# Ledger of designs, part 8: VHH binders against Vitellogenin-6 (vit-6)

Target 1, 176 residues: Vitellogenin-6 (vit-6), of Caenorhabditis elegans (p18948r1340to1515)
Amino acid sequence: ANCVVKSTKINTFDQVAYRNQFTPCYSVLAKDCGSEKSEPRFVVLMKKINEKKEWKNVKVVYGENEIEMYKTEEGLICRVNGEEIEYQPESEIEKKQYNIIWLNKNTLKFDSDDVTVQFDGVNARIHLSALYRNQQCGLCGHYDNEKETEFYDAENQENTIPKFAKSYLYKDSKCN
Key: E = the ipSAE of ESMFold2; O = the ipSAE of ESMFold2 at other seeds; V2 = 0.75 times the mean of E and O plus 0.25 times the DockQ between their complexes.

## First folded at step 3 (VHH)

Design a12 (framework vhh_8k46_1)
Fold by ESMFold2-Fast, scan of step 3:
Structure a12 (fold): chain B 176 residues (1-176), chain A 121 residues (1-121)
Amino acid sequence: as target 1 above (176 residues)
Amino acid sequence: AVQLQASGGGFVQPGGSLRLSCAASGFIFSDYAMGWFRQAPGKEREFVSAISTGGGSTYYADSVKGRFTISRDNSKNTVYLQMNSLRAEDTATYYCVAHQFYSSTLIQEYWGQGTQVTVSS
């Protein structure tokens, strides 16, 4: 049950495919939405860095740690709580403390018991634990093994997907 | 120029089968979800079936579930609807449709020419 983001194309946990134009504002790809009053165990966010090239920034918030992954001309960069982590393919420190695994200089994996995010600077693959079935929200869908058809029920009517995408944009001072 | 050419309709007896095809051109077929709708005389157009861009997800109206099967061949830019155990209530003009959704409020949608299905003794 993977959500795959290829450039602007999203294939959700329920295997529904659609296109989303990313912006310089963060959008929620996946989030623990099990309880409105509980702090989410994870949030996975994505924004566009370079409009001409489909370069992305992915942010994972997990257990008080904020992990950013993004593409530069020199390759993929990872920051944990604002501090840059150098490419180190077999670092047990990053793996144990931050759940970070470098697959190569241009591909990084965040791997926890709750959520896995694999990112190459443009494309992302997200896997959720089965515990999050019916508790996940965001652009990657609800992960409920039930497929919805409301967007096929109405002819020439606005579907719920564009409204859903807009509701998960995070606005910050850098994306005014 | 966008074209969706639906074909395969005709006359069948109750319990018979038909296979509808919709051949697409003028857009990137593999980026579009495909669906079938039908309209009987004097009735509103209704959803019949849909298939995701890669074919991994399929959807069916309750009235056709278990009898109809939707499939697609992205190498041939074609979507199919296999209709089995046809009933008089399945008599309608069948339309194929292509959907692509963006993060905006706009949906890019193309409708094909209909193909008539008549189920009668």
Scores: ipSAE 0.000, ipTM 0.099, lowest interface PAE 15.1, mean pLDDT 74

Design a13 (framework vhh_6fv0_2)
Fold by ESMFold2-Fast, scan of step 3:
Structure a13 (fold): chain B 176 residues (1-176), chain A 121 residues (1-121)
Amino acid sequence: as target 1 above (176 residues)
Amino acid sequence: QVQLQESGGGLVQPGGSLRLSCAASGFIFSDYAMYWVRQAPEKGLEWVSTISTGGGSTYYKDSVKGRFTVSRDNAKNTLYLQMNSLKPEDAAQYYCVAHQFYSSTLIQEYRGQGTQVTVSS
């Protein structure tokens, strides 16, 4: 099942579409939210990094590893545990539990058995293992095979959706 | 080419019932979530109900829960709103809305001309 983020449009794992206004604060797109887990296996976060352009920063926390992908004027940048990884044609970075793949100069893929994130600097596609059915939370929905529309309010869409989105807001010093 | 045509409005006494219909044409009806919205005289638009693309999920404004029921027939490209136990505050022009996200900058929405519901003693 895929969650697709196109600029401000989110199509959830349960095929529900809605708009989310990304801010300079990270929002949780997808997270391991199993009831017995004190530490999530993965967290996928996204924030907006340019006022007029829908340029994004995507952060994937996977176990003890932090992978950051973001758009700059020079192109797409990838950091693994704080170290910048330079784009090289036909290259991938293989770690024991995950891979980072340059699909081209403008597109990166984080791939693991649990979660896959494809990112082009603006748009993202997230795929979860079926093991995360009913254990996923975040803006990409619950991955429970139910289509939820309670956050749609045709008269007052902003009041319903922003309240939903704020529940997944991850604040840090860059939001101040 | 896109058309939404509401019908079924009228004058009813408090406690009465009306069934609204919305006939859709010119687009793939089953690809759109549908809303009912209403506008009372000198008031803004107010959301009433939502139904998902396949009809499996329905949502209602708190003040109409238990009184209104939304449904759809994708084979007939028709949306319905069954309104029971009508109150004077339900009096409004009722519109059906077809809603789909088209792109990051474009939400595709179609709205009909509306059908008037009047509730009076």
Scores: ipSAE 0.000, ipTM 0.121, lowest interface PAE 17.2, mean pLDDT 72

Design a14 (framework vhh_8fcz_2)
Fold by ESMFold2-Fast, scan of step 3:
Parts: sequence; structure tokens; C-alpha cells
Structure a14 (fold): chain B 176 residues (1-176), chain A 121 residues (1-121)
Amino acid sequence: as target 1 above (176 residues)
Amino acid sequence: QVQLVESGGGLVQPGGSLRLSCAASGFIFSDYAMNWVRQPPGKGLEWVSGISTGGGSTTYADSVEGRFTIIRDNDKKMVYLQMTSLKTEDTAVYYCVAHQFYSSTLIQEYEGQGTQVTVSS
């Protein structure tokens, strides 16, 4: 099942649709919330870059690796641990635990056994392994095939939609 | 600089209606979820209703569900609470509250001075 973010509309893993206005602060779209004691295996974050456009920055933290995908006037840019990866038509960059694929100049895919993120600079599609059913939290919902559980916050507590959305907003010095 | 100014309260008979307004200034209104909370005489604060940053999601306390409607206008920097079928139990000072969560522990919150609603025959 996929979570789809189209501009400001989010359609969760359990197919609940709602609006979220992205800000210059990162919001958690999807996160490994299976164990509160252990470190999460992945975190997918999204923020708005440009106030007058729906341009986004998506950050994937996967183990010790940080992948950033963001839109510029010249197109989509990808950085892995701070280093820019150049676009190459029909190319795939293999790593031990994940792949980065340029589907075209304006669409990038992060692929792993745990999570897949496809991003075009404004819109994102996120797919999770079935292992994360009932172990996922974030704006993309709880991934449990029950609509009433989509509004769990970052501490796996069910909340109203506005409180749910706010609990997944992380502070960054750049977003004040 | 930051202000939330409530208006529209007053005395109304049971079964009546009131519309509360809240005018915001001094912050980026569209980045904040808006809430209405109330304080009945001699009691603590009670959450009433909330609306997401873009207005696409609304929530209500069970006690007001079906009777109250929360609306926002981001262009005018306003949030409203339309109250119908008012009961004596709705008597309270009503506050509008703006929330922005930076993390589970880092919250920016602004609140207004309140507006009194009295439901009495």
C-alpha cells in the first residue's frame, strides 16, 4: 500500500485523505515506530522550501545514511551524506542496503527493503514493507488497514487531526 | 506584536446561536493550527474544537459535535466558531489558540484574551 502526497493532499497507507500545509520545518511522513527503545531503521521527512511554490525537500534517514532530495530552478537535486549525486539517464546507484535511481531528470527514487520513496520535487509516493504494518507512524498514518488508527502521534497515541499533524513537526534552526 | 482578538460573545437564550470571531496578527497565520478552548465559571479549561493549517481537517469535542462549526479564512487571518443549539452548559469564556509544533516537546502557542458567552433564560 502506498502513501501519496500531492502538493498539500495526503492519502495515507490506509487510504484516508486529508490536507496538510507544509512549512519550512520538517514534518515526519513515515517512521519506524516499532520499538520506542531502539533507534528507528528509517525516517522520511518533508518540508516546504519556497514560500510561493509547493517546492519540497524530502530527507530520508536510513541507518547512518542521510539522503536529501529537493527541487531547484534547474531541477531535482539529490545529496547522499552531503555529497551531490549527478543525474544520469537510466542510472542506478547501488549501495549495500539501498538503491538510488533517477527515473528521469525530474523524478528520483530511494529504494530499500524497508521503505521506497519516489519524489518529483513537489509530490511523493511512499511504500513500506509489510514488516512495518502496525509499526509505522507519521503523517502517512499507522498502516494497519483501519482508518480510525491513522491519527497516532509521534508517541503512538491517537489524537485529533490537528494535534496529530502538529506532533510530527520537527524544529530546525532554518524554519524559525 | 503577536495578537489574537476574540469577539462575538454575549448573552443568548438556550437554543440560540452565536458566531465567535478571532482576528490574528503578528505571525504567519497559515502555519498554525487554530483551536477554540473554553473555561466555564469555576472550572478548568476545556478544548472545544480545532482546525488544521489549511482548513481541510476539523475536530470537535463530543459535547459540541453537531452543534458547533469551526471555519478559518487564511486570506483574512480569521478563525470563526459558529455555535447553534446553545445550552446553559456552554456558558464560558471562549479563547482562540494558535498552535505550531516543532517537535513533541517544542510547541509555539499563542492565545487571546477571551470572549464571554452566557447562555441563560
Scores: ipSAE 0.000, ipTM 0.098, lowest interface PAE 16.1, mean pLDDT 72

Design a15 (framework vhh_etentamig_d1)
Fold by ESMFold2-Fast, scan of step 3:
Structure a15 (fold): chain B 176 residues (1-176), chain A 121 residues (1-121)
Amino acid sequence: as target 1 above (176 residues)
Amino acid sequence: EVQLLESGGGLVQPGGSLRLSCAASGFIFSDYAMSWVRQAPGKGPEWVSGISTGGGSTYYADSVKGRFTISRDNSKNTLYLQMNSLRAEDTAVYYCVAHQFYSSTLIQEYRGQGTLVTVSS
């Protein structure tokens, strides 16, 4: 029921284990793929943020909300819609549709009815509602599905941004 | 709450200059590539310019290249468009667009309400 990312090892919702080398570009770990023709309810993303260490940034896009969790020299940081939230022992931030919980100063939990993400700055554990197990795509399951859709998008004529500009804009030196 | 607030539009004479600004809030601005898109009366939307997440890469439509300059200040969550040598055909509503490509089937996109630029004597 859980997908576990431990450094570079991923154990999927289907209990398949494999290695993935994270880069400074976001990778999709889990996504609502039951709504491929409409907006997904959630997307969980991860990237590597330090060249010398396996420190990660995890981003959860949940409806109109963007939650970012990442490690720094000073500790684990959480941002909700661009605003940093301070750690306090036994603290919980309750929002209308989700909760952010500090399990300790080094571990954060994003909790909702659809998806739960627990993150310590390097490792993540993702739990999906039972309704999503067969509607999910990304590195945490249906690995081929995510790769296949990436290739098909190269032919998509309905982009609002020209294909040449799209390739140029997303090829940042820090990411790529 | 995600917000993109454009400003700086107005009436200007041919050959004049305007600077558009877009103030962003409610998301991590530095994670998004930014674009300016315009729509002239009776026409479809036209992509004008784009800038990478860190500001190191910029791209322009041929119609504005050499006249317009896109820039961003990630410390202020603000996007800019410096428009020089304005022409009557630059008359349009200008929209600020934030976009991030996660996969082939997911692009997170936010769009502002627009600011009107009228170039007329």
Scores: ipSAE 0.013, ipTM 0.362, lowest interface PAE 8.1, mean pLDDT 76

Design a16 (from o5 with R58N Q99E S103D; framework vhh_7ocj_1)
Fold by ESMFold2-Fast, scan of step 3:
Structure a16 (fold): chain B 176 residues (1-176), chain A 120 residues (1-120)
Amino acid sequence: as target 1 above (176 residues)
Amino acid sequence: QVQLVESGGGLVQAGGSLRLSCAASGFIFSDYAMGWYRQAPGKQRELVAAITTGGSTNYGDFVKGRFTISRGNAKNTVYLQMNSLSVEDTAVYYCVAHEFYSDTLIQEYWGQGTQVTVSS
């Protein structure tokens, strides 16, 4: 299934659309929530990094690996475990458990058996394996093929920030 | 391996109909906008019809009202129903798959083409 973030609009895995105002704090878009006590297989996080533009930073924590993608004036930057990856046309970086692919100069793809994240510096598309049905949590919804009517006010059709979304703010030292 | 395999082309008499099919494999079909282009000998390639992931359609001026594009996501196939064919429709028809992310074209795949010949 696909979750799509277009600027501030999120279309969840369960086909629910709503708006989320991203902040300098990371928000959890998608996470392995299969067990309360287990270590998550993956976590996909997003934050806003420019006050006047919808420039984003996306972080993928996959096992023990941290992949960070973000936009700068010079273009899109990718870091793997702190090391910057240079853009190369028609190239991909294959690690044991995942791949990082430059689809073009302005678009990166993180690909694994569990989750795929495509990012252009502002917008993101997330694909999850069907094995994560009912095991996904975050702003992208539960991935259970049930629409969550709670995202909509009966009188005011759409919430800008649902209450459940605020529970997924991942605060770091810059947000506290 | 990514493949777009066209079928259904051939020879037909003016006023007749043909249905083209394009079977896609090697990528997630439902994530791609699909389309048909055509190229007659000595002419530039032109848009015939396109269909978005959500089902919205767009047609070239010369085929509007005669051709219908549709997609079957369960079968990973896009179709072009061609009615009221004329000699001017004679061309090689190409299936195309486009992946858009935001407003950026991320990926583009082309089929090998299928010949459509309309006789008087």
Scores: ipSAE 0.000, ipTM 0.093, lowest interface PAE 19.8, mean pLDDT 74

Design a4 (from o5 with A50T R58N S103D T104R; framework vhh_7ocj_1)
Fold by ESMFold2-Fast, scan of step 3:
Structure a4 (fold): chain B 176 residues (1-176), chain A 120 residues (1-120)
Amino acid sequence: as target 1 above (176 residues)
Amino acid sequence: QVQLVESGGGLVQAGGSLRLSCAASGFIFSDYAMGWYRQAPGKQRELVATITTGGSTNYGDFVKGRFTISRGNAKNTVYLQMNSLSVEDTAVYYCVAHQFYSDRLIQEYWGQGTQVTVSS
């Protein structure tokens, strides 16, 4: 199952579509919420980085690794654990636990056994392993094959869409 | 390889000043709220100061007006300027990095701590 973010439109893992206004604060798109005793295996976050355009920054926290992908005037930039890497034709960064693949100058893919994130600087496609059914939370929904539970917030309570979106928003003094 | 490396601690006389630094590596520093906590022998760890990604600050009640937290994102460093030190400020000071400030933490990294001793 895929969660698709097209500009401001989110189509969740359970095929529920809604609008979310991204801000300069990170929002949680997808997160491992199934473990009460261990750290989450992954978190996928997104924020808006340009006031006039729907340019985004996507962060993937995968275990102890942080991968950041964001749009610039020259294309996509990728950072791994704070170290910036730039597009190179036909480049692939292979790590033991995950891969980072430049599909072209305008598209990056983070690939692992748990989560795959494809990102073009504005739009994202997130795929989760079927093992995360009923264990996923965030703006991409609960991945539980039931549409009516998609709007549960971070405390697992059913909410209206605006309140639901706020429950997954990391707040800062710069955020609205 | 995540590291938070504290420096600037030491021995100082009451009324003096110290500046603590915490150099961070292995994560995207600008996306983390940073903070300082302290722990004196036999006491619980307590909040000294925090600074958000946007630069907003918060201070523990016993240090307001005396301590100032700041950050330099270009240098991946957070600072604590400690003025008008008293014997009660004697503690091990810990640097901490948080993502999702408050009760919604998804990543938290702690330094090893630096000793501050204030003599009378």
Scores: ipSAE 0.000, ipTM 0.202, lowest interface PAE 12.7, mean pLDDT 76

Design a5 (from o5 with R58N S103P; framework vhh_7ocj_1)
Fold by ESMFold2-Fast, scan of step 3:
Structure a5 (fold): chain B 176 residues (1-176), chain A 120 residues (1-120)
Amino acid sequence: as target 1 above (176 residues)
Amino acid sequence: QVQLVESGGGLVQAGGSLRLSCAASGFIFSDYAMGWYRQAPGKQRELVAAITTGGSTNYGDFVKGRFTISRGNAKNTVYLQMNSLSVEDTAVYYCVAHQFYSPTLIQEYWGQGTQVTVSS
């Protein structure tokens, strides 16, 4: 199943829709929470990088590799382990355990056996292997075929962001 | 609003037992690895026990076979069962919640600590 992020709207793996205001701090969209080790097989994070626009930075941590994708005035930029990779039409950057595919100059796809992330600089679509049912956590839900009631913002009106969303916000001194 | 509240510490005689509890709130407990650290007077803080999200455990060499860490996700609580206590176990025990996103993105929350005193 798919989790879709359209600007600030998130439609989870369990087909629950809600709003999340992205900030300059990374939020966890999807993560391997079924691993017996403390180190997840994958983590997908997203943050907002432009105050006036809904421009995003998406980071995919996959094993030992960090793939960063983000929007600029010139289009989408991709970095693999800190090194910028250049857009090439109809090309695929193939690594042993994953692929990075430029669908066009403004759309990138990270593809692996565990997780697929398609990103256009603002919106993202995340697909997980069926093996991650009941083993996924993050803003995209638990992927457990149950509608996550904690993603419904009940009529309390005093909470602009659900409590669960705050639990997936990475805080550090540079994003505050 | 993230909070870790330790309880169950106190004074106990050598050879006795204590059960520490750490109640967590303000984050999705089941998504965090949990652990216990301790710090004795004049000593460095050291790992006592850790438990992953999947339930795998790891212990410091000085407590293996005597202490057991467990978690109750339904109650958002992590426990440390301490058996066969010795004077060397006297320390402030700290609960920690740990999330590893990458080597450069690690999220940790620490409790305020609970005192354990073992007398001979």
Scores: ipSAE 0.120, ipTM 0.479, lowest interface PAE 4.5, mean pLDDT 81

Design a6 (from o5 with R58Y F100Y S103E; framework vhh_7ocj_1; at its last look DockQ between E and O 0.29; V2 from the best seeds 0.00; counts 0 for: pae E 10.7 > 2)
Fold by ESMFold2-Fast, scan of step 3:
Structure a6 (fold): chain B 176 residues (1-176), chain A 120 residues (1-120)
Amino acid sequence: as target 1 above (176 residues)
Amino acid sequence: QVQLVESGGGLVQAGGSLRLSCAASGFIFSDYAMGWYRQAPGKQRELVAAITTGGSTYYGDFVKGRFTISRGNAKNTVYLQMNSLSVEDTAVYYCVAHQYYSETLIQEYWGQGTQVTVSS
């Protein structure tokens, strides 16, 4: 039920393991790929933010809310809709549809009814509601209990891992 | 590599009909909402019609009941059927492919446009 990203290794929702080289462009890890794919209820994205270290930035889009978590020399930073949230022990920021929880100084958890993301600045663990079986796409796989289809794209053609990964890069002028 | 190619524009008399097509390549068409914008000389670009990945449609008030948007995912093509055309529909019509994740995460591709001219 979990997708785990450890540095460059991804173990998908269907328990298929492979490596992905993260870049300064966001990659879609998990996304609502139900009927309204162009306006998904949630998207979880990850990019690399340091050339020498596997430090990451994770962005969770949930409905109209953007939650950004990223690693710095001073520890984890969290932004909610552009506003920085400082670490406070045993604290959580409650919104009507989700919670953000500091598990400790170096670990954040985004929690909702649809998706849960735990992030430590390098590694992420993603859990999806069972309602997203066969309605999930991204680097974390299809969540369809079939390992053979993990590397098929939207045209339902098997691709090499590099081509599969490229199909989930969010392209903008800053990361070209 | 990404391309949207519009076709079907031209000259038509008021009361006539045109069907615009937009052929998409270089991206996963079924993951994008598709739309049509238009721009007349000296005016701002305005949204004419849109269709989501699930098939929900939107129309500008000035075209409701006259225009119909549809999509063919197997052919990577979006269509705009324009009926009961008036001189006020004269514009360059642009095809757009759109993913809206949030206000700061929008993926858009635009075509080069096709001219529609309605004569009295």
Scores: ipSAE 0.296, ipTM 0.626, lowest interface PAE 3.2, mean pLDDT 82
Fold by ESMFold2 at other seeds, look of step 5:
Structure a6 (fold): chain B 176 residues (1-176), chain A 120 residues (1-120)
Amino acid sequence: as target 1 above (176 residues)
Amino acid sequence: QVQLVESGGGLVQAGGSLRLSCAASGFIFSDYAMGWYRQAPGKQRELVAAITTGGSTYYGDFVKGRFTISRGNAKNTVYLQMNSLSVEDTAVYYCVAHQYYSETLIQEYWGQGTQVTVSS
């Protein structure tokens, strides 16, 4: 039902707990791995803001929308497609396919029919629709996402990037 | 609404130069690697150049040394400077944005393309 992500511990959807260390590079917490297309319906990612603080950035990719939630010295910030949205106590920003809700000034909630993400700047709680049972992957499943990227290759053979160019793009990123 | 809009294409004489630009909107540009691809009629699409989020560059073997890719994150724009053009460079050039995490392709956006024609 729920995946609880803390700074060094993850309790998965299947109630399995293990230790995990986040870095300033994004890790996939949960994503749609059942899509026949190259673009998943949702991806939930998390990283540390830097090597020394336990503050995190969470990104939710939902269709063509990118929602960032992260903590700063001045509080918790939410950006939608690069545009910051203002804190509104006990209110929500309703879009056609998802809602963004400030539970309080220190806790945000992304809510959709597929996935719900609650985040306080350090820890996250992820709820997944029953429709994605056995069709999700990432650190919140008992399938680690570092070893399970082949779901796209089996169902979505894209000839967009030659294999060697993909290797260079990944290897030379800031997080390689 | 995501947009990648190429410009700077056109007709140029062999040996000449062109500078392509791609203006991006509707996504977090600094989180994306950017690339230029080309496709001539009847040929496969080829990677011309790519630039990572950290600024590292890659060029296809056949265009290395003649072309330079760069990006301006403040202007959400990627550029391709093309020098010493030949008739074999005639193609439609596409701007592409890629977002990868942990070797997984997360998002990919394509522009409509701009025609580059090199005359003899």
Scores: ipSAE 0.013, ipTM 0.452, lowest interface PAE 7.5, mean pLDDT 77
Fold by ESMFold2, look of step 5:
Structure a6 (fold): chain B 176 residues (1-176), chain A 120 residues (1-120)
Amino acid sequence: as target 1 above (176 residues)
Amino acid sequence: QVQLVESGGGLVQAGGSLRLSCAASGFIFSDYAMGWYRQAPGKQRELVAAITTGGSTYYGDFVKGRFTISRGNAKNTVYLQMNSLSVEDTAVYYCVAHQYYSETLIQEYWGQGTQVTVSS
């Protein structure tokens, strides 16, 4: 199943299209909601870089790895756990559980058995393994073939202070 | 790979000030909320201050306006300015990085700690 994310439109895993406005705060496009642990196996996030441009930052958290892809004036940048990965035509950076591939100088692909994310600095395409049917959530829907439950908006990252402080300050911390 | 290195601790007289720094590497610093925890002799570890990616700040009740947390994203560093220190502030101070998205804990990192000792 595929979710196609454009600047103002999302076409979900269940083929529902709706309008969405990204902000400089991360929104969850897709995440593993079926893990019995509190930490999902993958999370795919997107935000605008700033209010004026339709350039985006995409972040993939996969296990204990963070992959960030974003556009700059100098081109598309990829970072893995904070370390930049240089553009090389047709190069593939192989990791044990995933690959990072430059499809060209303006398009990156994160590829794994669970989730695939293709990103060009503005728009994203997310492919999700059928193993996550009924076990995924986010702006790309729930992958459950039910359309009435897929519309949601205003997803923001939460701050990371301890639980007691979160309970008192949650509504004040829409972005951290 | 991930490193959080505290500095600026030491011995100070009551009523004095210290500025703690925490240099970070090995992760995307601007995507993490940063914080300071402390553990005094014989006490549980407790939150001193936290600052979100958006710059909102939180302080433990015992801080009582004496401390200020700030961050320099360009330098991957978080700071704690501590004023009007008292003997009860004597503790090991730890730098912490947290990342949550949609109520999910993604990553958490802790520094080694730096000793702050306040003498009467």
Scores: ipSAE 0.000, ipTM 0.262, lowest interface PAE 10.7, mean pLDDT 76
ESMFold2 (binder alone), look of step 5: mean pLDDT 90; pTM 0.900

Design a7 (from o5 with I28R R58N S103D; framework vhh_7ocj_1)
Fold by ESMFold2-Fast, scan of step 3:
Structure a7 (fold): chain B 176 residues (1-176), chain A 120 residues (1-120)
Amino acid sequence: as target 1 above (176 residues)
Amino acid sequence: QVQLVESGGGLVQAGGSLRLSCAASGFRFSDYAMGWYRQAPGKQRELVAAITTGGSTNYGDFVKGRFTISRGNAKNTVYLQMNSLSVEDTAVYYCVAHQFYSDTLIQEYWGQGTQVTVSS
């Protein structure tokens, strides 16, 4: 079960394809929306970081850890809990609960038992454990083993909500 | 399972006040931005007030200075305090819960609406 983001095109865990224009504000791609926890086990976020290019920043919050991956002219930068980690050929940052792997100069992989995120600075591939069926929410869909889009149809949602209203319903004033 | 139940609407004289409440159940209230929209007969639905998960507020131009939105996460309730009401405020008021994923993808729940009628 994979969600694939190619530039602006998203193919969800439930195999629904649509386009999303990323902005300088974070959008939730995938999140643990399970009923028994006040804090999500993971959140995967994405934002656009260059006005002219489809360059992205991907943030993975996993338990108490924050992993940030973003594109620069020199390639990808990775930060773990605020500390910048430079590319090293065939390097792997291993923690007990997750791994961060440089697949090459321009491709990073966050790997855990719950979620895997592969990112090349523009495009992302997200894999979720089957344990998150019916517990996932975000741009990557509900992951309910059905092609259910009743609350996630991007075209219908855009037509019903005024633009200035939606910008204040989620983001803090300091976003953008 | 998911419900938004509005209360506090009714008939009021111009210059009066009303407080609307919206009780939410079946979802994690604290993860959702909350809002109030209204629709008058023959008019388009418009934003009255919105409050983010962090408590930042935004108001429609027609109600600034008169209406106040607030939320009580412990009680899963959002409120709209309406002061200095005028006949132009007559409308059905809808409670809305939003989780904003992007500019085109919004998860939302709508209440059934509550009538507010202002007479001179």
Scores: ipSAE 0.000, ipTM 0.145, lowest interface PAE 14.5, mean pLDDT 73

